VH-VL binders against q9umr5. Designs and how they scored, part 405

Target 1, 268 residues: q9umr5
Amino acid sequence: SYKPVIVVHGLFDSSYSFRHLLEYINETHPGTVVTVLDLFDGRESLRPLWEQVQGFREAVVPIMAKAPQGVHLICYSQGGLVCRALLSVMDDHNVDSFISLSSPQMGQYGDTDYLKWLFPTSMRSNLYRICYSPWGQEFSICNYWHDPHHDDLYLNASSFLALINGERDHPNATVWRKNFLRVGHLVLIGGPDDGVITPWQSSFFGFYDANETVLEMEEQLVYLRDSFGLKTLLARGAIVRCPMAGISHTAWHSNRTLYETCIEPWLS
Short names: E, the ipSAE of ESMFold2; O, the ipSAE of OpenDDE; V2, 0.75 times the mean of E and O plus 0.25 times the DockQ between their complexes.

## First folded at step 18 (VH-VL)

Design pn65 (framework fv_nofazinlimab; at its last look DockQ between E and O 0.84; V2 from the best seeds 0.87)
Fold by ESMFold2-Fast, scan of step 18:
Structure pn65 (fold): chain C 268 residues (1-268), chain A 122 residues (1-122), chain B 112 residues (1-112)
Amino acid sequence: as target 1 above (268 residues)
Amino acid sequence: QVQLVQSGAEVKKPGSSVKVSCKASGGTFSDYAISWVRQAPGQGLEYLGYIIPIFGSARYNEKFKGRVTITADKSTSTAYMELSSLRSEDTAVYYCARGSYDSTGYEPFDYWGQGTMVTVSS
Amino acid sequence: DVVMTQSPLSLPVTLGQPASISCRSSQSLVYSDGNTYLYWFQQRPGQSPRRLIYKVSNRDSGVPDRFSGSGSGTDFTLKISRVEAEDVGVYYCMQGTKWPFTFGQGTKLEIK
């Protein structure tokens, strides 16, 4: 009787990361059909986000078709951006709750412990040079790199995030907005101790201005212009904000208190 | 001076694999992206793929999917291109070339290696 | 894939005379940033290719003024105002706007 749940993983990740999440769902909502999509795992998570969107789209279509009462999405980290685009490009999605689990919805800008572990050099100030080129845009991390000191380059060269956020015009923008607005609930989760997503408020559609001062969602042009429906969703009472301190980036899908507070209430 | 120095010529049997190296000197290795292109005797240039060493990941031309692997070792400033399941049609000179980014953006192919002849014959 | 078509494929030219090579793409090469990622390379006999021109019309350091690139959208030209003996070789255009990046077939410039 519970709606099926589809899980989309993040950068350098795979389905095995969600073992605890699946256990929590089974305890609170026994009988829920949970599908963790094993696409673009590990290094393949660096493939361009539009390629990932196409692959995940093909995987979710039959799941949604079998669930006329609707489905829920739980989308972790980079996976939250994949899910943003899925909801925009699918004319016929039946997603009730879209649960965005510490995803950089306005982009990423920062030297984090996670990035330094994977790449031993500082990337923050220089990554714009390669990211905002056709070569860089063939890698997912560059698709949502949002350098606030080179916002003009981000707006013009981003092949993904600037388009799905309506920060640059696209012929499909009106249709993408209409499709996205079909979502029942947009559940935003994140927190100051994440340590990877920078600024952490990106998970709540906040982001740096040119002085690296964080402006919250309601101050963003994309919200004020209602470019893809955030203002409309907020007015409908469909946006849920669930910040939680004390949770590191790799712990969002394995913290019981987080699950009970932020995820469980939205899995009908 | 910036140089890309490739490994020496190789003669391989059909069905085997070859791994060509490309050692970069001059400049910072992390400032480069390294492309691999090949040229069969008397033919034109063909793009195999490229690696951005700071991401530790490569992008491959689908024509070579499952057969080509491009890697980089930052400690030795060396990029590698491995091609498996070799056929006579893979006989070619294999080139590495770097691209660099500066304050104006990224530009590919500013320096090329000398090329490595790979001959596939029985 | 974006198909790059060069013409002529063989270009015999008299020393001191101008030479012109055409490159046509199957799709517009204008990227979202307004830049056109069209490149020209020279390959002298027995040597590695070298980049002559980047982004349609920008000449690399050390490339003689007699080389110039022009064009827009899908139609591009490499011109040599006065061909010298050292210019003998094969010239390739390349697009870097859409993956996979592709080369033209090459134009062999010969002295007649």
Scores: ipSAE 0.828, ipTM 0.920, lowest interface PAE 0.8, mean pLDDT 91
Fold by ESMFold2, look of step 20:
Structure pn65 (fold): chain C 268 residues (1-268), chain A 122 residues (1-122), chain B 112 residues (1-112)
Amino acid sequence: as target 1 above (268 residues)
Amino acid sequence: QVQLVQSGAEVKKPGSSVKVSCKASGGTFSDYAISWVRQAPGQGLEYLGYIIPIFGSARYNEKFKGRVTITADKSTSTAYMELSSLRSEDTAVYYCARGSYDSTGYEPFDYWGQGTMVTVSS
Amino acid sequence: DVVMTQSPLSLPVTLGQPASISCRSSQSLVYSDGNTYLYWFQQRPGQSPRRLIYKVSNRDSGVPDRFSGSGSGTDFTLKISRVEAEDVGVYYCMQGTKWPFTFGQGTKLEIK
């Protein structure tokens, strides 16, 4: 009776991280088929995002084919970017709810103190130098690194984020927009106490200007130009924004109040 | 004054493994690509893979995936390449190389190690 | 994989005369940022390789001005305006546009 749910994990992550989310879904939506995709686990999550998109696409096709009434996506952290790219490249997807769980949708520009082992010193001012090169673009972090002080380099060198945002011209932009707009709802989840996504408003398509002042989604060029359909989705009432304070990055999928408030209503 | 110093020559039996070290001195280490390249006797250069130590992760040429492991120790500024399930065809000089930053951006292979001869024989 | 094809593979040259080495890629080396990630290396006998030219035409520090690189798209050339005895060795092109990054077969330059 309930649409199947597909779960896509984030950086340095695996399917085990979602055990509590699975319990919540089972309790509130009994009989729901939930698949947590077990691909690109751990350090394999650093592979180029287009490689991850291809692998996840192959995994979701049979699930979607068995559910002609539609499916839901719950996509966490880096996984939200994989899912958004999936919705763009698949002309035959049947996703109703795309639930973006604290994902860096407009990019990342932060020394993440919570993940100090990844960035043990302040690196954000200098990371653009290798990220905006073919050597750096072979790593997922660089695929969505968005240095607001080197926006021209980002726009030209990004092999992933600048393309799926429609920030750089490419021959598939019109088709990707059409495919993405087939989604029923876009549910954006995140909050100020995340500690990893920087700025945290990236989870709501907000981001820094050149002065590191956060501009909200409606102030972004990608929204104003409707590059991949955000303005269209908002106008038809398809965007849900569900911010929640007090949740750290690793706790989004293990907080019952967050689930009940932001996720449960969209698992029809 | 960047220098890359590699570990000494190795003679190995088929089926064993070898681990070659590459110690960087005279410069920063963590935010460069450290590449591994090999050259069989009388042959050209072959790219094995590279690591960017700040990410703690490597990219591998699929030709060698499953047999090559590339790691780095930031505290000692040392990169390592391990090749397993050795065959006679793996007899080669193995080089490490580091890039540099220029006014035009990131440039690979600016500094090379002296090479490490690995001989695989019965 | 991007295939890099060098020509000639063996290049005997008289001292003081010019030399030219061709490198052709199986696909364009122009990256999305407008740069062309094409490199030239020299390997003298018994030595490690040395980078000569980066991004098609930029000569590395300490490389004599008799070396020059040119080309675009898929076709590239390394020229030595006047060959000297220390130029003996093998020359490699390499592309850094698409992983896995790949080398040409090498061109062995020898003095006649």
Scores: ipSAE 0.841, ipTM 0.925, lowest interface PAE 0.8, mean pLDDT 91
Fold by OpenDDE, look of step 20:
Structure pn65 (fold): chain C 268 residues (1-268), chain A 122 residues (1-122), chain B 112 residues (1-112)
Amino acid sequence: as target 1 above (268 residues)
Amino acid sequence: QVQLVQSGAEVKKPGSSVKVSCKASGGTFSDYAISWVRQAPGQGLEYLGYIIPIFGSARYNEKFKGRVTITADKSTSTAYMELSSLRSEDTAVYYCARGSYDSTGYEPFDYWGQGTMVTVSS
Amino acid sequence: DVVMTQSPLSLPVTLGQPASISCRSSQSLVYSDGNTYLYWFQQRPGQSPRRLIYKVSNRDSGVPDRFSGSGSGTDFTLKISRVEAEDVGVYYCMQGTKWPFTFGQGTKLEIK
C-alpha cells in the first residue's frame, strides 16, 4: 500500500484548494490515505507560524503513529515553512518525502502584482519597520519576511525563519538540524511564473543579496554552513529540484502536468 | 499630527454586542498597529488586541475567548472593536491607540483616542 | 502570560520631592533583537493614557526631563526627580515583548 499523504495549505488557504490534488493522487495512487489538514484556514493562517507548527504537530503525530512505514508531506506556499519547522522540532517524525510546493523557503520580499494590493512598492520597502517588531512578529507574514536591505533586523527580530534556518544562534539548532535530516527526500517545487513568491527562487532556497541579486541555494550561508542540513541533504542525493514555468501561484496544486512531473514520483 | 477619534458612549444590555469605532486622521493608516485597551471604572488597563490594517487581521488576547473582533477599514482609516456577549464586567472605557515609527523602529501607543465609555447594565 | 507587578500601588508624594515607581516582570523582557520593550504610561484624572517612556528609557516628545526610566531584564523603574502638581495620576508599566502584552496594576501618584 501507498504511504499516507499529509497536506498542509498556505496563506489564506483551505483544504478546498486541494481538491484537484486529491483527485490526482487518487487516480495515480489509488488507496492512498490523503489528509488535508483543516487548521488555520483563511485569516487564521496569519497566526504566528510557531503556533501553527504546534497545531499541525498535534494533527500529524497521530497520523505518523499509524503509519510505521512513513508518510509523505505536501506543503504548499506558507505551509512549506510550517512543515520545515515541523520536521525540525520533531525528533521522531517518519517523513519519507517532504514536498515543498512553491514555498518561500528562504523568505519573502515580494512586490508582485498579486501582492501589490497588500504591499505597494513603498510599503514593501518599509514593511520591515512593523514586521521586525514584537507586534509584527505575531503575524505569519512577518515570520518569514526577509528584507535583504535590513539583514541585521531580520537576523535579530525574525522569530521564525531566522531560527529554522539556523541563521541566528539558538540552543536547539543542532537538534533541529538532526531532526530535519531524518527526511528521506526534500522535493523543492516552484517556478518563474509564480507571481507571488518573491523571488521565486526562494522556493529553491535562493534569495536576494543586499543588491537584490538572486543567489542560488549553494551560495547561501545556510547552505555553506549547513546550518540546518541543506548541504548534507544535497550531498546524499536527498534534494530534488523541480522548477516549472507557466504556473501561477494558485495553480501549483491543480496542475496535472506539474503533479505528474514533480509530485507523483515521490508518492510511492 | 495624528488624531484618533472614537465613537460615542454606549449603553448596552447583557448578552448584546457593542461596536466601537476609531477614526484615524493626520497620517497613514495601513502600516500601524491599532491597539484596543479597556479600563473598568477605578481599575487598570487591559489589552484587548490589535490590528495591523495592511494584514487585514488582528491579534487577540485569548482571555476574551473570542468575544472580541477587531477590524479595520483602510478606505476610511477607521478601526473597529466589537465585543459580543456583553457582561456587566465589560463596563469600561475602551481606548484605541496607534503607534509610530522612529529611528529605533516601530513603537506602539504613541497616539490615543479619547476613549469610549461602554456601560453594560440590565 | 507575563505578569507585571508594580510597587507601590499608592504613592503619596510631597511637591518638589522625588518619586520612584518599580515595575517587575515575571520573565525577561529582552526581545530577540536585544531590545527591551518596556513602556511607561501616565494617565491623568479624566484623561486618556499617555506614553511617557518607550523601551525602558526613551522619553517621548514633550515629556519633561524630570521623568526617567531605567532597568533591565525583569526590573524597571520610573523616576520623577521633582514631582509637580500636574504629575498627579496613575502610572502604568507595560511589556510589549511577549504576547499577550500586559500592563502593571498601576501606581496612583498623589500629592500629600
Scores: ipSAE 0.930, ipTM 0.968, lowest interface PAE 0.5, mean pLDDT 95
OpenDDE, second read of step 19: ipSAE 0.929; ipTM 0.968
ESMFold2 (binder alone), look of step 20: mean pLDDT 91; pTM 0.937

Design pn66 (framework fv_nofazinlimab)
Fold by ESMFold2-Fast, scan of step 18:
Structure pn66 (fold): chain C 268 residues (1-268), chain A 122 residues (1-122), chain B 112 residues (1-112)
Amino acid sequence: as target 1 above (268 residues)
Amino acid sequence: QVQLVQSGAEVKKPGSSVKVSCKASGGTFSDYAISWVRQAPGQGLEYLGYIIPIFGKARYNEKFKGRVTITADKSTSTAYMELSSLRSEDTAVYYCARGSYDSTGYEPFDYWGQGTMVTVSS
Amino acid sequence: DVVMTQSPLSLPVTLGQPASISCRSSQSLVYSDGNTYLYWFQQRPGQSPRRLIYKVSNRDSGVPDRFSGSGSGTDFTLKISRVEAEDVGVYYCMQGTKWPFTFGQGTKLEIK
């Protein structure tokens, strides 16, 4: 039988967004138990990411315990960061495939049409002022805001992403790396037409330098230092890159071709 | 130049709700945290929560969770604090306050409203 | 929650003399960015609080030079070098390093 699948949604999202994904899984892997976690829905997705990690951890523990052969995670957008932290803080996870759907793995820096109703013009150049403060760090968006022109502030003030990426030291870093490395496959999905995740290469651990030139994963200090195991996973053959053009941010979980190409092969 | 003007005093019965407004004039509204702090008669200051209007989401002190709701209307530059299931212990002056930005980053509480007295009595 | 303890709670002082208020936190207030989010407020009778000091030692615009803040980690001090009549009121410290943000109990400064 197929391993159960746990789905974690993104910013301003809910379990309802995954009805098409559930249909695809049922068609190709009938009998798969799929649990879409309905925690931190809608505006509650703005709560601090460490708080979300704790809530999702409590929800996934019993599911993993009932599946000794392992589980798969499908984590969308901001949810991919939640899943990154889950895999690091859980010393007993049994995740086979971690499928990251257009998640800002190195952070977010940019105005987006999707979030434009929240953010005024030129927001990106000024958001660092509030985000890199204790007030801003109580909101999920600021937990992964990564201004390449204020990288020192990001490294020092980010209470989540800089720590989980090993970009700033943490007492638990060695344990987090060991736990993360237990994952069977890290499947990275994203694309240039997303329109929200900026730069889109953040979904593949690429990111802006100080001149807003994108440097790919292999040029990142996080990778070169093997801070949480990316270099080790790549050497093991455990990292899958699946970029796809023509897909907007809200369509990653509802595109059949994307599912067949990038997701279906990793659901055992 | 920047001013925070709060709504007038309220007298409420136990079990009811109160909604206090805080209208900002001068400066920008959306990207500052707007905090709500209360002070019971003869007592110290207590932090209820804050909102960053650009995110449209508030952060609440767990002591008031489930009873306090903080919202912001960017079109009128007005923040609101609503407190439900009122008890006599909620009798206090309620203040709104706004932060600012300087060269070192975000700093809270550089501007305060005049305060709104909320009295809860039977 | 971080507990903020002020001493003394009552501070009678003679005009022109110095005054000192202590504030201690139950945990270090140094944030990961190296900044210490410790604030001092003054509340005159019948008025809203006014911020005097931000991040331990920075004076707000319009605050007289006779006010100064100092300290590190868990131990902080607000000093008034020469108390003036207008200084009467209650002084509060506050930490903004860890949510929920918390105030000290307040120190009432009175002229003898």
Scores: ipSAE 0.776, ipTM 0.896, lowest interface PAE 1.1, mean pLDDT 91

Design pn67 (framework fv_nofazinlimab)
Fold by ESMFold2-Fast, scan of step 18:
Structure pn67 (fold): chain C 268 residues (1-268), chain A 122 residues (1-122), chain B 112 residues (1-112)
Amino acid sequence: as target 1 above (268 residues)
Amino acid sequence: QVQLVQSGAEVKKPGSSVKVSCKASGGTFSDYAISWVRQAPGQGLEYLGYIIPIFGEARYNEKFKGRVTITADKSTSTAYMELSSLRSEDTAVYYCARGSYDSTGYEPFDYWGQGTMVTVSS
Amino acid sequence: DVVMTQSPLSLPVTLGQPASISCRSSQSLVYSDGNTYLYWFQQRPGQSPRRLIYKVSNRDSGVPDRFSGSGSGTDFTLKISRVEAEDVGVYYCMQGTKWPFTFGQGTKLEIK
């Protein structure tokens, strides 16, 4: 039988967004137990990411305990960062495939159509002022806001992403790296037509330098230093990159071709 | 020049709710965050929560366990604090206070409202 | 929660003499960015609090230079070099390093 699948949603999202994904899984892998976690929905998705990690951790522990053959994670957008942290803080996770659907793994720096829905007036250049403070860090968006023009502030003030990426030291870094490395496969999905995740290469651990030129994963210090295990995973053959053009941010979990190409092969 | 003007004193029955307003003038409303602090008679200051209007969402002190709601209306430059299921222990002066963004970053509590006395009695 | 402890709670001072108020935190107030989010407020009788000092030692515009803040880590001090009659009131320290943000219990400064 197929391993259970746990789904973690994104910013301002809920379990309803995954109805097409569940349909696809049922068609190709009938009998799969799929649990879409119904926590931190809607406005609650703005809660600090470490609080969300704790809540999702409590929900996934009994699911993993009942599946000795392992489980798969499908984590969408902001949810991919929650799953990154889950894999690091859980000493006994049994995750086989971690499938990251267009998640800003190196952070977000952009005021796109989706963000303009939240912020009718563009705040891209000014978000660093509030985000890199204790007040701002109580909101999930600020936890992964990565202004390339204020990289020193991001490195020093980010309470979440800079720590989970090993960009700033943490007492638990060695244990977090060991735990993360237990994952079977890291499946990275994203594309140039997403329209929300900026730069889109953030979904593949690429990001802007100070001139807003994108540097890919292999040029990042976190990869070169192997801070949380990316270089080790890549050498092991455990990283899968699946870019696809023509898919907007809200369509990653509802496109059949994307599912068949990038997700289905990893749901053993 | 910059002012935070709060609504007037209220007397409420136990179990009811109260909604205090805080109207900002001088400066752009979206350029600052609003904190709410209370002070019971003869007691110190207690932080209730704060809102960042550009996010449209607030952060609350867990001590109030779902009883406090902070909102902001950018069109009227007004923040609100609603406290429900009122108890006698909620009798206090409620203050709003502003934080602003300048070239040095975020600076909290640069201006305070005049305070609103809320008395909860039977 | 971070506990903020002030001493003394009552401070009678002779007019023109110096005054010193201590504030101690149960945890370091140094944020990861190297800043210390420690604030001092003055509340005169019947009035709203007024911020005097931000980030340990920075004096607000319009605050007399007889007020000064100092300290690091968990131990902070507000000093008034020469107390004036208008300084009567309650002084509060506050930490903004870790949510929920918390105040000290207050120090009442009185002219003796």
Scores: ipSAE 0.794, ipTM 0.906, lowest interface PAE 0.9, mean pLDDT 90

Design pn68 (framework fv_nofazinlimab)
Fold by ESMFold2-Fast, scan of step 18:
Structure pn68 (fold): chain C 268 residues (1-268), chain A 122 residues (1-122), chain B 112 residues (1-112)
Amino acid sequence: as target 1 above (268 residues)
Amino acid sequence: QVQLVQSGAEVKKPGSSVKVSCKASGGTFSDYAISWVRQAPGQGLEYLGYIIPIFGQARYNEKFKGRVTITADKSTSTAYMELSSLRSEDTAVYYCARGSYDSTGYEPFDYWGQGTMVTVSS
Amino acid sequence: DVVMTQSPLSLPVTLGQPASISCRSSQSLVYSDGNTYLYWFQQRPGQSPRRLIYKVSNRDSGVPDRFSGSGSGTDFTLKISRVEAEDVGVYYCMQGTKWPFTFGQGTKLEIK
């Protein structure tokens, strides 16, 4: 009776994080078919996002075909960007709820603990130098690196995020917008204590201006121009915003209160 | 002055693996990317892959179908290229080369290693 | 993959005369940022390659002004205004616009 759920993981992730999420779904919606996609795991999550989108697309097609009443997507961290692109490139998706768990929808501008551990330098200020090149754009983290101090380089060199957000023109933009707008609900989840997604408001389509002042979704050109349908979705009542304090980046998929408040209501 | 020093020549049997090192001196190791290129005797250049050490992961040319692995060790400022399931057609000089980035962008191949001859013979 | 085609493959030249090498790509090398990621390398006998030109026309530090690069889109040229004895070697073009990055076949410059 319940629509199937497809789970897409994040950067440097694959397995241990989703056991609790599956337990919660089984408790509240027993009989739900949940598929955690086991693709681009661990360090393979650094492969270019368009390559990941193609791989995940091939995996979700048969699942969607078996569920004529629709499916739900739960997409964590970087996985939320994969799901954004899936909804745009698939002209036949049947996604009801797209649940984005702390995903950098407007991009990332902040060091991760993983990068600091390998080479403890100021990564935040210097990543633009390599990321905005064809060499850097072969890595997923550079596909959504959005340096607000070099926004011109981001707009011109990003091979992924600037295109799916409609921040730079693309021949497929009109079709991508039409496809994305078929989604039933866009459920945005995130919070100030995440500690990884920077700014945390990126999970709600907010982002830094050149002075690192956060501007919320409704002030973004992408929203005002309705480049891929955010303004239309909001007008339809299809956008759900569910911020929660006190949750660190690796806990979004294992917090019962968050599940009950932000996820459970959108699993039909 | 920047310098890349590669390990010495290797002779390997078909089906074995080879691991070539490339030690960088001068500059901060995290400030550059390392590319690996090979050249069969009397032939042209072929791009195997590259690593951006700050990401700890490499990008590989699909032609080598999972046989090539590129890694970097910050503590020794050394990049490695390992090629497995060796065939006679893998006989080549293997080069490492640095690319650097600054405020104007990224430029590859500003310095090259001396090359490492790998001979695969039965 | 982007195919890089050089001509001529063999270039015998008289000392002091000009030499010109063509490089053509199967696709435009203009990246979305407006830059063209085309490079020229020189390999002298028994030596590692050396970068001469980056992004079509920019000479590396220490490269003599006899060397110049030009072109746009899919058609590129490396020119040596006056060939010297030390210029003997193989010259390669490379594109860095689209992965996998690819080299031309090489042009062998020889003194007649």
Scores: ipSAE 0.821, ipTM 0.917, lowest interface PAE 0.8, mean pLDDT 90
Fold by OpenDDE, second read of step 19:
Structure pn68 (fold): chain C 268 residues (1-268), chain A 122 residues (1-122), chain B 112 residues (1-112)
Amino acid sequence: as target 1 above (268 residues)
Amino acid sequence: QVQLVQSGAEVKKPGSSVKVSCKASGGTFSDYAISWVRQAPGQGLEYLGYIIPIFGQARYNEKFKGRVTITADKSTSTAYMELSSLRSEDTAVYYCARGSYDSTGYEPFDYWGQGTMVTVSS
Amino acid sequence: DVVMTQSPLSLPVTLGQPASISCRSSQSLVYSDGNTYLYWFQQRPGQSPRRLIYKVSNRDSGVPDRFSGSGSGTDFTLKISRVEAEDVGVYYCMQGTKWPFTFGQGTKLEIK
């Protein structure tokens, strides 16, 4: 039998968004028990990410317990960060494949049409002011806002991303790294036509430098320092990068070709 | 010169709801936290919650167990605080307050409304 | 929740004399960025609260220099070097480091 699949949604999302994904999994892997976690839906997805991590942890623990052979995680958009944190804090998870589906794994510094309603161009440059404060950090978006022009503020004020990345020293860094390294495979999915994740390379742990030049994963300090295990995972062949063009952000979970190419191979 | 102008005094019966408005003028609206604080007669200040309008979501003090709803209308630069299932102990002056930016970062509570008295009585 | 404890709760002062208000937090108010988000507010009779001090020791514009804030970690103090009649009111400390943000009980300053 196939291992259970747990799905975690993204910002302003719900379980309904994954109806096509469920169909694909059912068709190609009949009998697979798929659980789309219906927590922190809609505007509730703006709650602090650590709060979300705790809620999702409570939901996945029973599922994992019933699946001694392991489970697969499919985590979309913001959900990918939630899942990475989840795997970092859980010392007993049994995740075989962690599929990060168009997630801002290295943070967000978006300035796209899709996000203009949330982050107007004039606001993007100034969002650090509110986000890197206690008031801002109570919202999920600020938890992974990564302003390359205010790196010191990010490193010091980010209460989520900087911590799970091990970019700021904290007493749990070693343990979280150990826990995260329990994952069998890290499958990174994203693409240049996403239109939301900014830069889109963030889905592959790439990100802007101070000049807004995109650097790849292997150039990032988190990789070079192996602060949360990326270098180790890559060395043992546990990282899979699956870029795909022509897919908008809201279509990653509903594209059959994407599923067959980037998701299905890791559901066995 | 930022100003916060709140709606007028309210008299409500127990079990009903009240919605207080706070209109901001003299600056931008969306990128500031608007906080709601109340003060019962002769008592101290109590933090209800706050909203950052650009996010369209508020943060609530869970002490109120979901009775408080804070919203914002960016088009009118107005924040709202609704309190449901009113009790006599909800009798208080309700204040809205807005933050500001300085050279050191964001600081809340730089500007205050004049307060709205809400009386809950049978 | 972080508990803010002020002392004293009542502060009678002679005009021209100094005043001191203590505020203690149940846990450290140092945020990850190294700042301490401790605020002091003044509320005169019949008026809305007014912020006097932000981040422990920064005085707001228009606040007389006879007001000063100090402290670190869990212990903070608001001082008035020479109390004036207009200083009558209730003073509150507030922490903005950990949600939910919380106020002290307030200290009522009055003239003897």
Scores: ipSAE 0.929, ipTM 0.968, lowest interface PAE 0.5, mean pLDDT 95

